VHH binders against UPF0284 protein YN1551_0030. Designs and how they scored, part 17

Target 1, 347 residues: UPF0284 protein YN1551_0030, of Saccharolobus islandicus (c3nj62)
Amino acid sequence: MIKEYYGAETFILNKDFAYILVIGTTDVSLIPGLTIAGATPELTHFTPAADAEYVLLGKCKSINTIPVSPTGIPTPALLTRASLSFINPLKIVVNAGSRILPKIPYIDLQGEPGKDIRKQALSMEKVNNIMENSIKLGEELSNEYELIMIGESIPAGTTTAMATLLALGYDAMDKVSSASPDNPKELKRKVVEEALRNLPTDSLQRLAKVSDPVLLGVAGTSLGFKGKILLAGGTQMTAAAAIINEFDKNKLKDITIGTTKWIVEDKFADMLSLAKQVGVKVLASMLDLSISAYEGIRAYEKGYVKEGVGAGGSAIMALVRGVSNNTLVRKIDELYSELVGSNNLHI
Short names: E, the ipSAE of ESMFold2; O, the ipSAE of OpenDDE; V2, 0.75 times the mean of E and O plus 0.25 times the DockQ between their complexes.

## First folded at step 4 (VHH)

Design s11 (framework vhh_7z1x_3)
Fold by ESMFold2-Fast, scan of step 4:
Structure s11 (fold): chain B 347 residues (1-347), chain A 121 residues (1-121)
Amino acid sequence: as target 1 above (347 residues)
Amino acid sequence: QVQLVETGGGLVQPGGSLRLSCTASGFTFSDYAMNWVRQAPGKGLEWLSGISYSGGSTSYADSVKGRFTISRDNAKNTLYLQMNSLQPDDTAVYFCAREPGYWSDSYFDYWGQGTQVTVSS
């Protein structure tokens, strides 16, 4: 089952599509207490590259560990790979500004990693590079596809998403999700409030101050693409939709966000309110992972992770093509078993 | 207000055993995976062991595998680390840490104050 909100329609998704994964990093992830607090903070820089590698290859090349938490909760890239295994679309990795580059083919937008948004996230030169090159990519994809699905991988991306929405004038404070069952709202609020001081008047200059390379790359690709677009993600994709709307008010008629039930039902956020404010349609995958044999997979039902790498949109694409919940969970369990080996984790 | 409090550290002879406890408050303990991390004098943080929210899955660093056992009692909001066959290089401050979720977001969002373990004659 797929839930439709704000006029979203599933039948438009029964077309060939390309899966586009936009990757990047931001120094917001380095702010103490926001996203990194543990024994391996350096691994945050490797996450976008590792996620992209896992989706394309079923294994990571850029890390010396497997992409699971110490307690066996896997990257959402595993859900994406499972869903897309039933479709086998063209997969394109797009580097908007990752500190660690994936060891697979990718398209480079000639951006840079985002800096601390309390000062300046991106130079205008790099913003222009990301926008120009991603718009061109969207235009080129329009020659081959009537539909694309765009996902993302960027640690701390919900903080920059909140700052972006607020900078564009939306009521977004405390409405974005997190990978935790809880949401550390106070720290995000403080960082974002400081980032929003002394904003430029020009919209593109405001985005250069508070946004991130992935949001810009998603928005630019969407602006250049002439067909239908599924933005595969949660609250971060409401920020991408807001950027799109800022530069082309008629474009959202061709855009739908595809996400997970864990995002739309998140009691510590309000994704649907954000989508309604922006004017973007939403589809939610009602995938039930409670039947998984593995506790790490069932942790998603407890509110861990919830979304990323286009997991919700990918599940929607599989479900609309007739893949059942039971079949999807069996494939997820199969890939998880391969990833972790026996019941013992090693990290 | 989230709080993690470690107890059970102290001085122990090489080959000895200690049991560390971490008492959690201010959140639903049974919804969170928990971890033990240590920091030896002059060294960085070293992850030792993790346990899932139910206790059904555990993992260990190679340096402690077979010697240390992680466990939890969700009814008592308490995490344990049973340390056997202690060696002088196990001397460190031991921290209880809450796992917020996926490894790319953050490994641990809340830490205890730490408890000192000294292994010497």
Scores: ipSAE 0.155, ipTM 0.576, lowest interface PAE 5.2, mean pLDDT 87

Design s12 (framework vhh_7z1x_3)
Fold by ESMFold2-Fast, scan of step 4:
Structure s12 (fold): chain B 347 residues (1-347), chain A 121 residues (1-121)
Amino acid sequence: as target 1 above (347 residues)
Amino acid sequence: QVQLVETGGGLVQPGGSLRLSCTASGFTFSDYAMNWVRQAPGKGLEWLSGISYSGGSTSYADSVKGRFTISRDNAKNTLYLQMNSLQPDDTAVYFCARESPYWSDTYFDYWGQGTQVTVSS
């Protein structure tokens, strides 16, 4: 049910942990052609806050609609809540720089929303705030836990992740762009290529130019934490691991990425080769959603959404504790039924 | 190579009807949800309607509910938008868009070049 890559092992996950959700936004999501005007862009601004609220409360307070696509495909926060319902870990929301703040308790890193990476993503003042405060958070968590799982919620986050990997010297461009000139993948490539012009020599200054507050918050929390870490995500967590390795070459021995089969099997990306380049261990949940009663849930099997909010890592945590695929899918279906209780979708 | 080609636009009188078609090639059409989006002169992109990969679920923006109907024919790799009771404010370029498997970046990963719809007397 769990595939192991690059020396990853599941036995380290059989201990109490805290779930840390780092949220933020980036103006990369506002670049024309990556989002559209109307209901979809409106909800995108609220997505990190809504995801955090949904994981903690089972409902969203920051939006008056449900977090599903125009065609009924739900946020990965639904998968995360389902998985964590069998474990009930402490859940901590960390604001690295979200435009919309969640209506629940959170820890503030004193960052800011990321700006257009073609110019400058973050001021050095805000980079220093995020790094210092997230390292402190990791140090404090070390007093209470031997294991943490860190997830993320940030729209357009794979674009900043690609820019970050490339800025740190990894071969990442051919992992995201293989399409016609007018599609969003080609736009992503052009945005990233433009962002990489005139890079500073200093690593923190490079990250200030092209990264995002969530990647920095994940990296800082990891650098400060003394125990074992499951980075719950795919490409974005691979970029976070690259940042961690940039500042501490020995730290990746304590880090494993937990993701989904939909990420590792994605024909239009190559997360596993990126993880191999970075030198980080990977676990993939082999969760089978084809047995779901709902088309929106089965869409994940067709490669929609794939990951986010720590969905893959959360599924791994449930599976290693003996929760079966069938039990997990039944819980996902239950929560989905509650979420979509109306025929009308507003995105 | 992925291609989406819209046809069926043109000039119509207020109260008239048009049916737009979008022909898809270069991918397994039946594996992807599809959408219609428009851009009116001097305005941003407006999402109008979406349809699931099987055609079992549809959704609509409030501005077009009851007037527009989205449908698909997976055997023909074709998406449709039936537009009834057209109004001058429906004047726009209409785009066919494929729902993205990369939702952390964008909701739509491939777009057609668009087809012009003009509603005027």
Scores: ipSAE 0.117, ipTM 0.590, lowest interface PAE 6.2, mean pLDDT 87

Design s13 (framework vhh_7z1x_3; at its last look DockQ between E and O 0.77; V2 from the best seeds 0.00; counts 0 for: pae E 3.2 > 2, grease 24.4 > 24.2)
Fold by ESMFold2, look of step 5:
Structure s13 (fold): chain B 347 residues (1-347), chain A 121 residues (1-121)
Amino acid sequence: as target 1 above (347 residues)
Amino acid sequence: QVQLVETGGGLVQPGGSLRLSCTASGFTFSDYAMNWVRQAPGKGLEWLSGISYSGGSTSYADSVKGRFTISRDNAKNTLYLQMNSLQPDDTAVYFCAREGYWRDTSYFDYWGQGTQVTVSS
């Protein structure tokens, strides 16, 4: 039910842990072709707040329902909540720079929403705020935990992840994932190529130019934390690992990426190449959603969504504790059925 | 390269019917949820209807429920919209759209060029 890559091991995951969800937005999600919808692109800005609210409360306050596609393909937050219901870890929401703030308690890193990376994503002041405050958070968590799991919610985060990896010198062009079954690479490539023009020499200044607040918040929290870390996400977490490696070469020994099979098996991306280049271990959940009663859930098996909000990592945490595939899917279907019963599955 | 080509638009009288088609190429059509969106003159985009990758699940905007029927033929890589009881405020350019997802694309990641539907006496 769990595949191991590059020396990853599951025995450390049976410890008590805190789940850290880092949220933010970026104006990259507003670029035409990346952001075209039947609704205004600004509705994408609500997704991180809605995901955080759903994971914590089982309902959203910032929107009428959950983030969901027009045909009923739900946010991965539903998968995360289902998996975590069997564990009930402490859940901490961290605002790295979201335009819409969640209507629940959160830790504020005093960052800002990312701007268009073709110009300048973040000011150096806000980069320093994010890094300082997230490192402090990681240090404080070390007093209570030997293990943390860190998830992310940020629309267009794979585009900024590719830019980040390339800016740090990794062979990452066209290797990041997409929430679509295939990977429409041309627009991502154009945006990133423009962003990489005239990069500063200094690595932190490069990150300020082309990264995003969530990657910085994930990296800083990891740098401050003294125990084991499960980075719960897809190819975006290889970018976070690359940032961590840039500031502390020895930190990656304590870090594993926990992801989904749809990320590692994606023929239009190359998660394992990115992880190998960075030097980070990988675990993949082999959760099989084909037995779900709902097409919206089964769409994940077609390559929709693939990962987010810690879905893969949370499934891994449940699986190592003996929760079966059937039990996970039953819970996922229960949560999904509550949404279809409400008749409010559209944003 | 992804291509979506709409056909079947035209002029129709109020109360009439029209069937739109969208032929897809450059991707595995049966892996994708598909949608119809329209844009009336001087207005923004309006989502109308969506259909799951298998065709087993459909959804409709309130403005078209009961009048429009979405369908697909995965063997022919074709999406359809049957439009009945057409009224003048249905006049718009109608687009076939492939469903993306909000995290790294908008709701719709590829669009056709559109087909004009005009409802008038």
Scores: ipSAE 0.379, ipTM 0.762, lowest interface PAE 3.2, mean pLDDT 88
Fold by OpenDDE, look of step 5:
Parts: sequence; C-alpha cells; structure tokens
Structure s13 (fold): chain B 347 residues (1-347), chain A 121 residues (1-121)
Amino acid sequence: as target 1 above (347 residues)
Amino acid sequence: QVQLVETGGGLVQPGGSLRLSCTASGFTFSDYAMNWVRQAPGKGLEWLSGISYSGGSTSYADSVKGRFTISRDNAKNTLYLQMNSLQPDDTAVYFCAREGYWRDTSYFDYWGQGTQVTVSS
C-alpha cells in the first residue's frame, strides 16, 4: 500500500517518531483569482490555526465553522488525525509565521507571516529568526528522537513552493500541485513570473523575496535534526527539500518525502519529476478512500485536497505499522461523522 | 480554459419560479462540486447551495432551504437551480461557482459572469 520512488525505503519508519506541524500564512492566498474575487480570502488565514487545533483537539477553536467545504469535503487534517490515532506520537505545532495564532500550545520560531511574493515575502531579520530557531528546534529534537515527521499547513503554499523552486534554479513552472483537480495555472504563473523579477544573487535573499515562513521553518528544522526525516507533503515539501539541499548538499540522504497517491498521480502536476530534480526520495501512500461511506471523503479520489497537514506521511506511518486500508478508512469515517454531526456546514 | 455560463435569469412576480442553468466547459465537470452564490444590491456575496461532484449530496442555506433545489446533469455539463416561491429579497445576481478547496483558494476557484434575477410585482 506504499509505493517507493528513487530508492526510498520504509524500514526506517518503524521507529518512534515525533509529528511536527509547521504552520504559517502567506498573503499570496489573498491575491484575487488565486482566491476568487468577492469571496472571503481572509478565511484562508484561519486555516493553519484551525488545522493545528483539529489535529491536537479534534475540534477547532479559532473558527466557528467546521473545517469542511460547503459540500462536505474535509481538511486533510482529518486524514492526519485518523492515521496518527493508531500511533499517538508526540505532536508539536510550530508557528513559523501565522496571522492567526492557534489557540493551543505551540512553539514560536519568531518569524512573520509571508507577504506577497511579487514584492517581498519576508524580511531578512525574520528569515534569520525562522532559520536559526528552527535549526535549534531540530537539534533539540535530536536529543530524544531518531525520526521525525514534518507536516505543513499554509494556504497558497503551492504557489510559493513553485516560486521557491524556480528561484533556486529548478524547472518547476506549472509542475506544482494544488488542492483542486485543476488549479488556476495561468494566474499562478503570472504571479510567480512577476515574483521572480530582479532576484538577488544570494540564495537566502532570494528565499526572503519569494518563499514563505513554513518552507523555511521546515527546512531549518530538518537541517538541525540529526536523525531521519519524513517530510509529509507534496510539492511544498519538495520545495523544502530544495531549500535544505541549498544549505547542505549531503542532508537529503536522511530525508524522504511521504505523500499520497493523489499527488504522485496528479495529471496537472509533476511532483515526481521535481523530486528527481531535487534528488529526494519519495514514498506514496496508496490509500483508497473510494470505500468511504461519505462522499466528502470520496472526493479525495477525484483530486480534491490531495495533501496537507502531513496526511500522506501520517497514512504511511499507519500503514507501515500494519493498519489496513479498510481500518484506516473506518477511522476516517468515524472522525468525519463526529465532525459533521456536531456542527452545521457554513461558509 | 474553465468557463461557467449562467442562464435563466429574468423578471418574475413574487411567488413565481425560475430555473437557472450553468453550463460548464474547459474541465471535467463530473469531478467538481458546484455551488450557487448570489449578490444582492448593496449586499455581500451569499452562498445558497452546493452539490457534490456526483450529485449524491446537496446542501442549502437556511434562507433558501425548502424553496430552492440544486441539481446537475454531468452528461450535459450543466448545473441547475430551481427557485420556487421567489420573494423580492431574492433579487440578486446569481452565480455558479466551482468548488475548490480553501487551502489554496477560497471555497470557490471559478465563477460565472452571473445572471440577474429580479422579483417584483
């Protein structure tokens, strides 16, 4: 139920691990068209906090609505929580730069929310804070763990990931994933092209201009951690791997991306080619959600959401430990029923 | 490219009925959940109804529940909104919107141009 790419191995995953969720926001999510005009793009700024809260608490505190779309499609945090429920690892929320702070315990990297990458995403001061503090966090985690799994929650993170990959010299145009079966490629391209104008020569300065706090937080944590790392995600984690490789060319040997079949099979993206370019190994969970009792969950098989909040990596960890697809889906259904039964769907 | 085109709007008397259509092109219609949203003069956008990609599940705002019915024909790439018992406060521009996911976008990533519905005696 797990596919291996580029020499990835699952045996290293049979160890105790900590789940690290790096959260943040980027104002790229507020760009009209990336978010539809007239809608409430500001709601995207609540997503990271809500995801983090749900993973830890099974409910949201920062928003009054359930993390489900108008037609019942749930946040990938549901998959994450379901998968991790079979393992119950240490879970740490790390704030790299969120406009809305979660109402739970979290570690603060002393970063800032990312701004529009067409201008300047982050100040150098805050970039340095994120990197230094995340590296230190990674080092500390090494004192207790030989394996960590890192997830992310940042709306519009695929756009900043694409910009980041391109800024670092990779062929990433139109190759990043989205939370929809078909993303707004044209607008994303335009935004990224504009962001890539007049790039500085220094790598860190380029990242400051076009990246986001979460990518940097993930990269820094990874750089500091001495053990094995499962980067749970798709093209965003590929971008994080690229950043890691920029600072330490030997680090990727200890890093594997854990993702979902929906990412690797995405017809509108090419995550595997990006991973190959970067030189990072990939594991994909082959979850079959078509057997779910709920259409909102089965929507994932249509390409909705695909990844987020460490869903793919979490599923991999559960599967490696012997949890069957059916058992996992039953748990997902259970959690989903609790989620939708407690609250009405609201936009 | 993705296109959504609403039709069926017009002038109707209170208590009357209208059926709106939204024709989709440029994407696999049957893979996407679809929604109806309206904007009344001087007011913000209001979500009205959503339907899953297969049509197997539907949802409604309280303001239209029992009066409006959303449906779809995936073979025709068409979304429908049957509006009954229309009232003056239903006067608005009605939009069909394709549902994305709020992680990368708002709940909706593509909209039609809208169709005007006016309810007046």
Scores: ipSAE 0.661, ipTM 0.862, lowest interface PAE 0.9, mean pLDDT 91
Fold by ESMFold2-Fast, scan of step 4:
Structure s13 (fold): chain B 347 residues (1-347), chain A 121 residues (1-121)
Amino acid sequence: as target 1 above (347 residues)
Amino acid sequence: QVQLVETGGGLVQPGGSLRLSCTASGFTFSDYAMNWVRQAPGKGLEWLSGISYSGGSTSYADSVKGRFTISRDNAKNTLYLQMNSLQPDDTAVYFCAREGYWRDTSYFDYWGQGTQVTVSS
């Protein structure tokens, strides 16, 4: 039920762990595309806060609606909550730079929301804050855990991930995934090509220009942590691994990416090629949602959503502990029924 | 590449009916949820109805619930909107839209150019 790539092994995951969710926003999500009233890019500001709230509470406080698409396709936070319900790990929300703050406890890295990467994503002051504070967090977690799992929530994060990988010298153009069944590449490519003009020579300054607060927070936490790390995510986590490798070439031996089959099998991306170039191990959850009672859930099998909020890594953690595909999908269906039957469907 | 073409609009009397069609090309139609959106004169965009990739699930805005019916024919790459009991305030340009996902794109990533529906005596 778990596929292993590049020397990844599941037995390292049979330990107590903390779930770390790094949240942030980037103005890349606001670059003009076609929008409608009530579904504008500005709503992406609320997504990381809403995801964090849903994982911790089973409901969102920062939005006045439920986190589903017009046809009922839910946030991947629902899959994460379902998977983690069988384990009940410590859950820590880490704010790297979200425009909207979650209405739950969080650790603040003293960062800022990312700006347009075609100009300058982050000031060096905020980059230094994120790196220093996330490294310290990783060091502190090392006192209590031998394993952590780090997930992310950042809209448009695959665009900044592609820019980050290219800025660090990897062959990454058009290889990152998307949340749609296909991969709308033209706008992403154009934004990234413009962002890569006139790059600084210093690696940290390059990251300040083209990256995002979440990638830096994930990388810093990983660099500070002494034990084993599961980076729960897809192509965005290959960018985080690339940043880690840039600052500590021996660190990737302790890091594995945990993702979904929908990411590794995505014919419009190439996550496994990115992982191979970076030198990071990969595990993929082979979770089969086709047996779900709900079309919104089965839409993942059509290539909608695919990953986010650590959904793949969380499923891997449940599966290695003996939770079956059928049991996990039943739990996903229970939470989905609660979500779509909650207050706000009439409004 | 990706193309969505609406047809079936026109002038209709109050209480009348129209059926709009949207023909899709350039992608695997059966893998995507589809939507209808309209824009009335001097107003913003209003989402009307959505249909899942298989056609097994549908959703409607309260303003059209019970009067409009969304359907699809995946073999013909065609989306439909059956509009009944039309009223003057249904006058708008009607757009076919392919469902995206809000994390990477807006809720709708491709649109047709629209078809005009005018409800008047």
Scores: ipSAE 0.651, ipTM 0.857, lowest interface PAE 1.7, mean pLDDT 90
ESMFold2 (binder alone), look of step 5: mean pLDDT 89; pTM 0.900

Design s14 (framework vhh_7z1x_3)
Fold by ESMFold2-Fast, scan of step 4:
Structure s14 (fold): chain B 347 residues (1-347), chain A 121 residues (1-121)
Amino acid sequence: as target 1 above (347 residues)
Amino acid sequence: QVQLVETGGGLVQPGGSLRLSCTASGFTFSDYAMNWVRQAPGKGLEWLSGISYSGGSTSYADSVKGRFTISRDNAKNTLYLQMNSLQPDDTAVYFCAREGYWSDTYPFDYWGQGTQVTVSS
């Protein structure tokens, strides 16, 4: 039910852990063509806050609708909540730089929303704040846990991940995934090529130019944490691992990426090549959502969404504790039914 | 090259009916959920209806529920909107749109050029 790559081992995951969700936004999500022509990306600003609220509470407070697309495709936060319902870990929300703040308790890294990477993503002041405060958070968590799982919620985060990997010297062009069955590759490529044109020499200054607050917050928390880390995500987590490796060459031995089969099987990306280049281990949950009663859930099998909010890593955590595919899909269907039952969706 | 082409618009009297069609090319139509969106003169975009990749699930905005019916023919790569009991305030440009996901893109990633529907006496 779990596929292992590059020396990854599941037995280290059968321990108490904290779930850490790092949230943020980036203006890359506003660049014309990464959204539909003529449509404003209003919902993307609310997505990180809504995801965090749903994981912690089972409902969203920051949006007036449920976190389900017009045709019934739910946020990956639904998969995360279902998986974690069998474990009940401590859940900590970390704000690295979100435009909309969640209406739940969170830890503030004193960052800011990312700006257009073609100019400058983050000021050095805010980069320093994110790194210092996230490293301190990791150090504090080391007193309570031997294992943490870190997830993320940031719209357009695969574009900043690609720019980050390229800025750090990896062969990453066109290798990152997207939430659609295919990729808007032409525009992502153009934006990233422009972002890389006048790149600083210093690594932290490069990250300030082209990265995003969530990647920095994930990396800093990981650098500060003394135990084992499951980075719960897809190609964005290969970028986080690359940042970690840039600042501590020995740290990746304690890090494994936990993702979904939809990410490792994505024919329009190459997550495993990115992980191999960086030197990070990978686990993939082989969940079969085709048995779901709901087409919105089965849409993941068509390549919609694929990952986010730590969905793959959360599923891995449930699977290593003996939760079966059938049991997990039943819980997903139960939560999905609850989401759509009070709305005008004709499912 | 992804293309969506809408047809079937025109002038209709209040209480009348129209059937819009949207022909898709350049991608595997049966793998994607599809939507109808409209824009009235001087107003913003309004989502109207969506249909799952197989056609097994549909959803509608309150403003059109009971009057409009979305359907698809995957063998013909075609999306339909049957519009009944048309009202003057249904006057708008109607777009078919391929479903994206808001965490990566705004909820629709490709749009047609649109087809004009005018409801007037």
Scores: ipSAE 0.171, ipTM 0.574, lowest interface PAE 5.1, mean pLDDT 87

Design s15 (framework vhh_7z1x_3)
Fold by ESMFold2-Fast, scan of step 4:
Structure s15 (fold): chain B 347 residues (1-347), chain A 121 residues (1-121)
Amino acid sequence: as target 1 above (347 residues)
Amino acid sequence: QVQLVETGGGLVQPGGSLRLSCTASGFTFSDYAMNWVRQAPGKGLEWLSGISYSGGSTSYADSVKGRFTISRDNAKNTLYLQMNSLQPDDTAVYFCARESYWGDTKPFDYWGQGTQVTVSS
């Protein structure tokens, strides 16, 4: 089951589409924390490349380990790959500014990794490159597709999403989600409050100061695309929709956000009020992972991860095509078993 | 405020046993996977063991597999590490850590201050 909000309609999704994955990194992810032997904050920079590789190939090439947490909670790329396995759309990886480049074909927007938003996220040169090249990509995709789904992979992207929404004038403080169940807000709040000091007047210059390359790449691709768009994500895609609305007031009629129940039901965030403020339609996948054989998968029901790599939108695409919850969870379990079994084949 | 407090450390002889506890407050303990990590003198942090939010799944580093047992009591908001067959190389500060997702942040988002375990020569 799919839940519809703010006039969203599932019937628009029952057509051929391309899956577009926009990847990038931001130095916001380097916020102080503890390191573990074999793991550092810098390893987080590999996440976008590893996610893209996993969606396309079923394995990661840019990391030597499998993309699961120490207790077996997998990347949302696993959910995306499972959902898309029933459809097999064209998959296009778009580099908006990733510090680590994936070892697969990708389209380069000629951007750069985002810097500390408390100073300046992106130069205007790189902002202009991302916007110009992503708009061109959207225009080119319009020749082949009436529908695209755009997902994202960027660590710490909810912090830049909150800064972006606030910089554009929305009531967004403490309303974005996180990958943890209780959403530790204090660090995000402090970074964002500092970033919002002395904002430029011009909208594009504000975005250059506080946003990130992925949000700009998603927005530009959407602005260039002439058909219907499913923005696959939660609060980050709400920020992308806000950018789109800033530059084209009529564009949101063609845009729907596709997310997960874990995002819309997150008691430590408020994605639906953000979407209402922006004026964007929302669909939520009511996927039930409680029936999974694996505790790592069931952890999503506890509020771990919740979204990313277009997981919610991908599940919606599978569900509207008649793939049942049970069938989808079986596929998730199959891919999970392969992922963890490959790492431990000798046992 | 999230707080994790480790207790149960101390001096023990080689071959001996020790049980560590970690008491959690400031969050819903039963919603989080929990881990044990240690730091030996002059070395970096080493992950030892993890336990799922329900306690139904556990994992161990090869260095402690078969000797250490992780467990939890969600009604008491407490995580445990039973350490058997202790060796001098197990001398370290032992930390309780709350699991996060590494793709969005570090693998652990909150840590205790640690408890010292010394295995005598």
Scores: ipSAE 0.094, ipTM 0.567, lowest interface PAE 6.3, mean pLDDT 87

Design s16 (framework vhh_7z1x_3)
Fold by ESMFold2-Fast, scan of step 4:
Structure s16 (fold): chain B 347 residues (1-347), chain A 121 residues (1-121)
Amino acid sequence: as target 1 above (347 residues)
Amino acid sequence: QVQLVETGGGLVQPGGSLRLSCTASGFTFSDYAMNWVRQAPGKGLEWLSGISYSGGSTSYADSVKGRFTISRDNAKNTLYLQMNSLQPDDTAVYFCAREGSYWRSDAFDYWGQGTQVTVSS
């Protein structure tokens, strides 16, 4: 089942769509909770490129290992690929500012990786590039599609989402989700509180200071697109919707967020309160991974990962088309088994 | 207040054994995957082993597979590394690390202070 909130309608999604994956990185991802100097791995720099590659190809080219953590937990790109395998939509990768570029075709927004939001996330030149080029992309897509689904891959994106929502005037402190079960609120709060000091008055300048290239790319693509939009993601998409509303207050009537039950039920966040404040509709997939044969897949039920790469929205698209929970989990298990088997193969 | 404290290091002769322990506090230990990482003198960090939140899945670096065993006791909030057949090149500072959001943030979000293991004749 799919749960509908704030006037969202599931069956409006039963039409052809393009899947748009906006990728980027932010230096916020390099701020750890507690560290030993010189001990932090740089894997997160590769995550957006690897996610994009996996969704398009079923394999990663930008990393030397399979996209499964040492303890067996896969990237949410696995869930997205499984869901989209029943539909086979056009897939477009959009680079808003990734530090590592994917080894597949992509559209470049002429942005840059986000910097530390406590100083300045993006130059105004790069903000203008991202917004102008993503709006043009949305306009072009309007000629081919009545519906698009936009997902994201950006490590630490919930921290920039919280900063963005607060900078735009929403009550968002400590309401964003985390990919960890525990949600490290205190770290996010400290970073965001520092970032919000001495904010510019102009909305676009505030976004340049505290946001990230992916949120801007999602918002710009949405502003340019004339049809219906499913923003596939969790609390990050409430921030994208807030940016959209800042520049076009009538646009949210055409926008729905598609997310996971793990996001809407996250007791350490409040996605539904954020969506209500912004005025955006929400759908949540009730996908149950507890029946998976693999502990790494079942870890999602423990609150690991929760969302990313449009996993929830992709599951909603499959469920709306009559794909059952059991069929989806079997496909997820199949793809996971292939990834684990690849450890012994040079592919 | 997350804390990870390693114990059990020391001086051992080649072919000897040591058991490292990492005591965790300030979080629900049974919800997190845990890892061991080491740093040898003058070298970078080397990941050694990981264990899932339940203990049902483990993985090892090739350099230690068959000699080291990772385990956990969720009732005691304790992670272990049993090290057998120790070699001089196992000399390093050994760190306990909590697995973070591997795909969405840093791979390890909390680390212990480390414990020194010296293997010498």
Scores: ipSAE 0.382, ipTM 0.696, lowest interface PAE 3.0, mean pLDDT 87

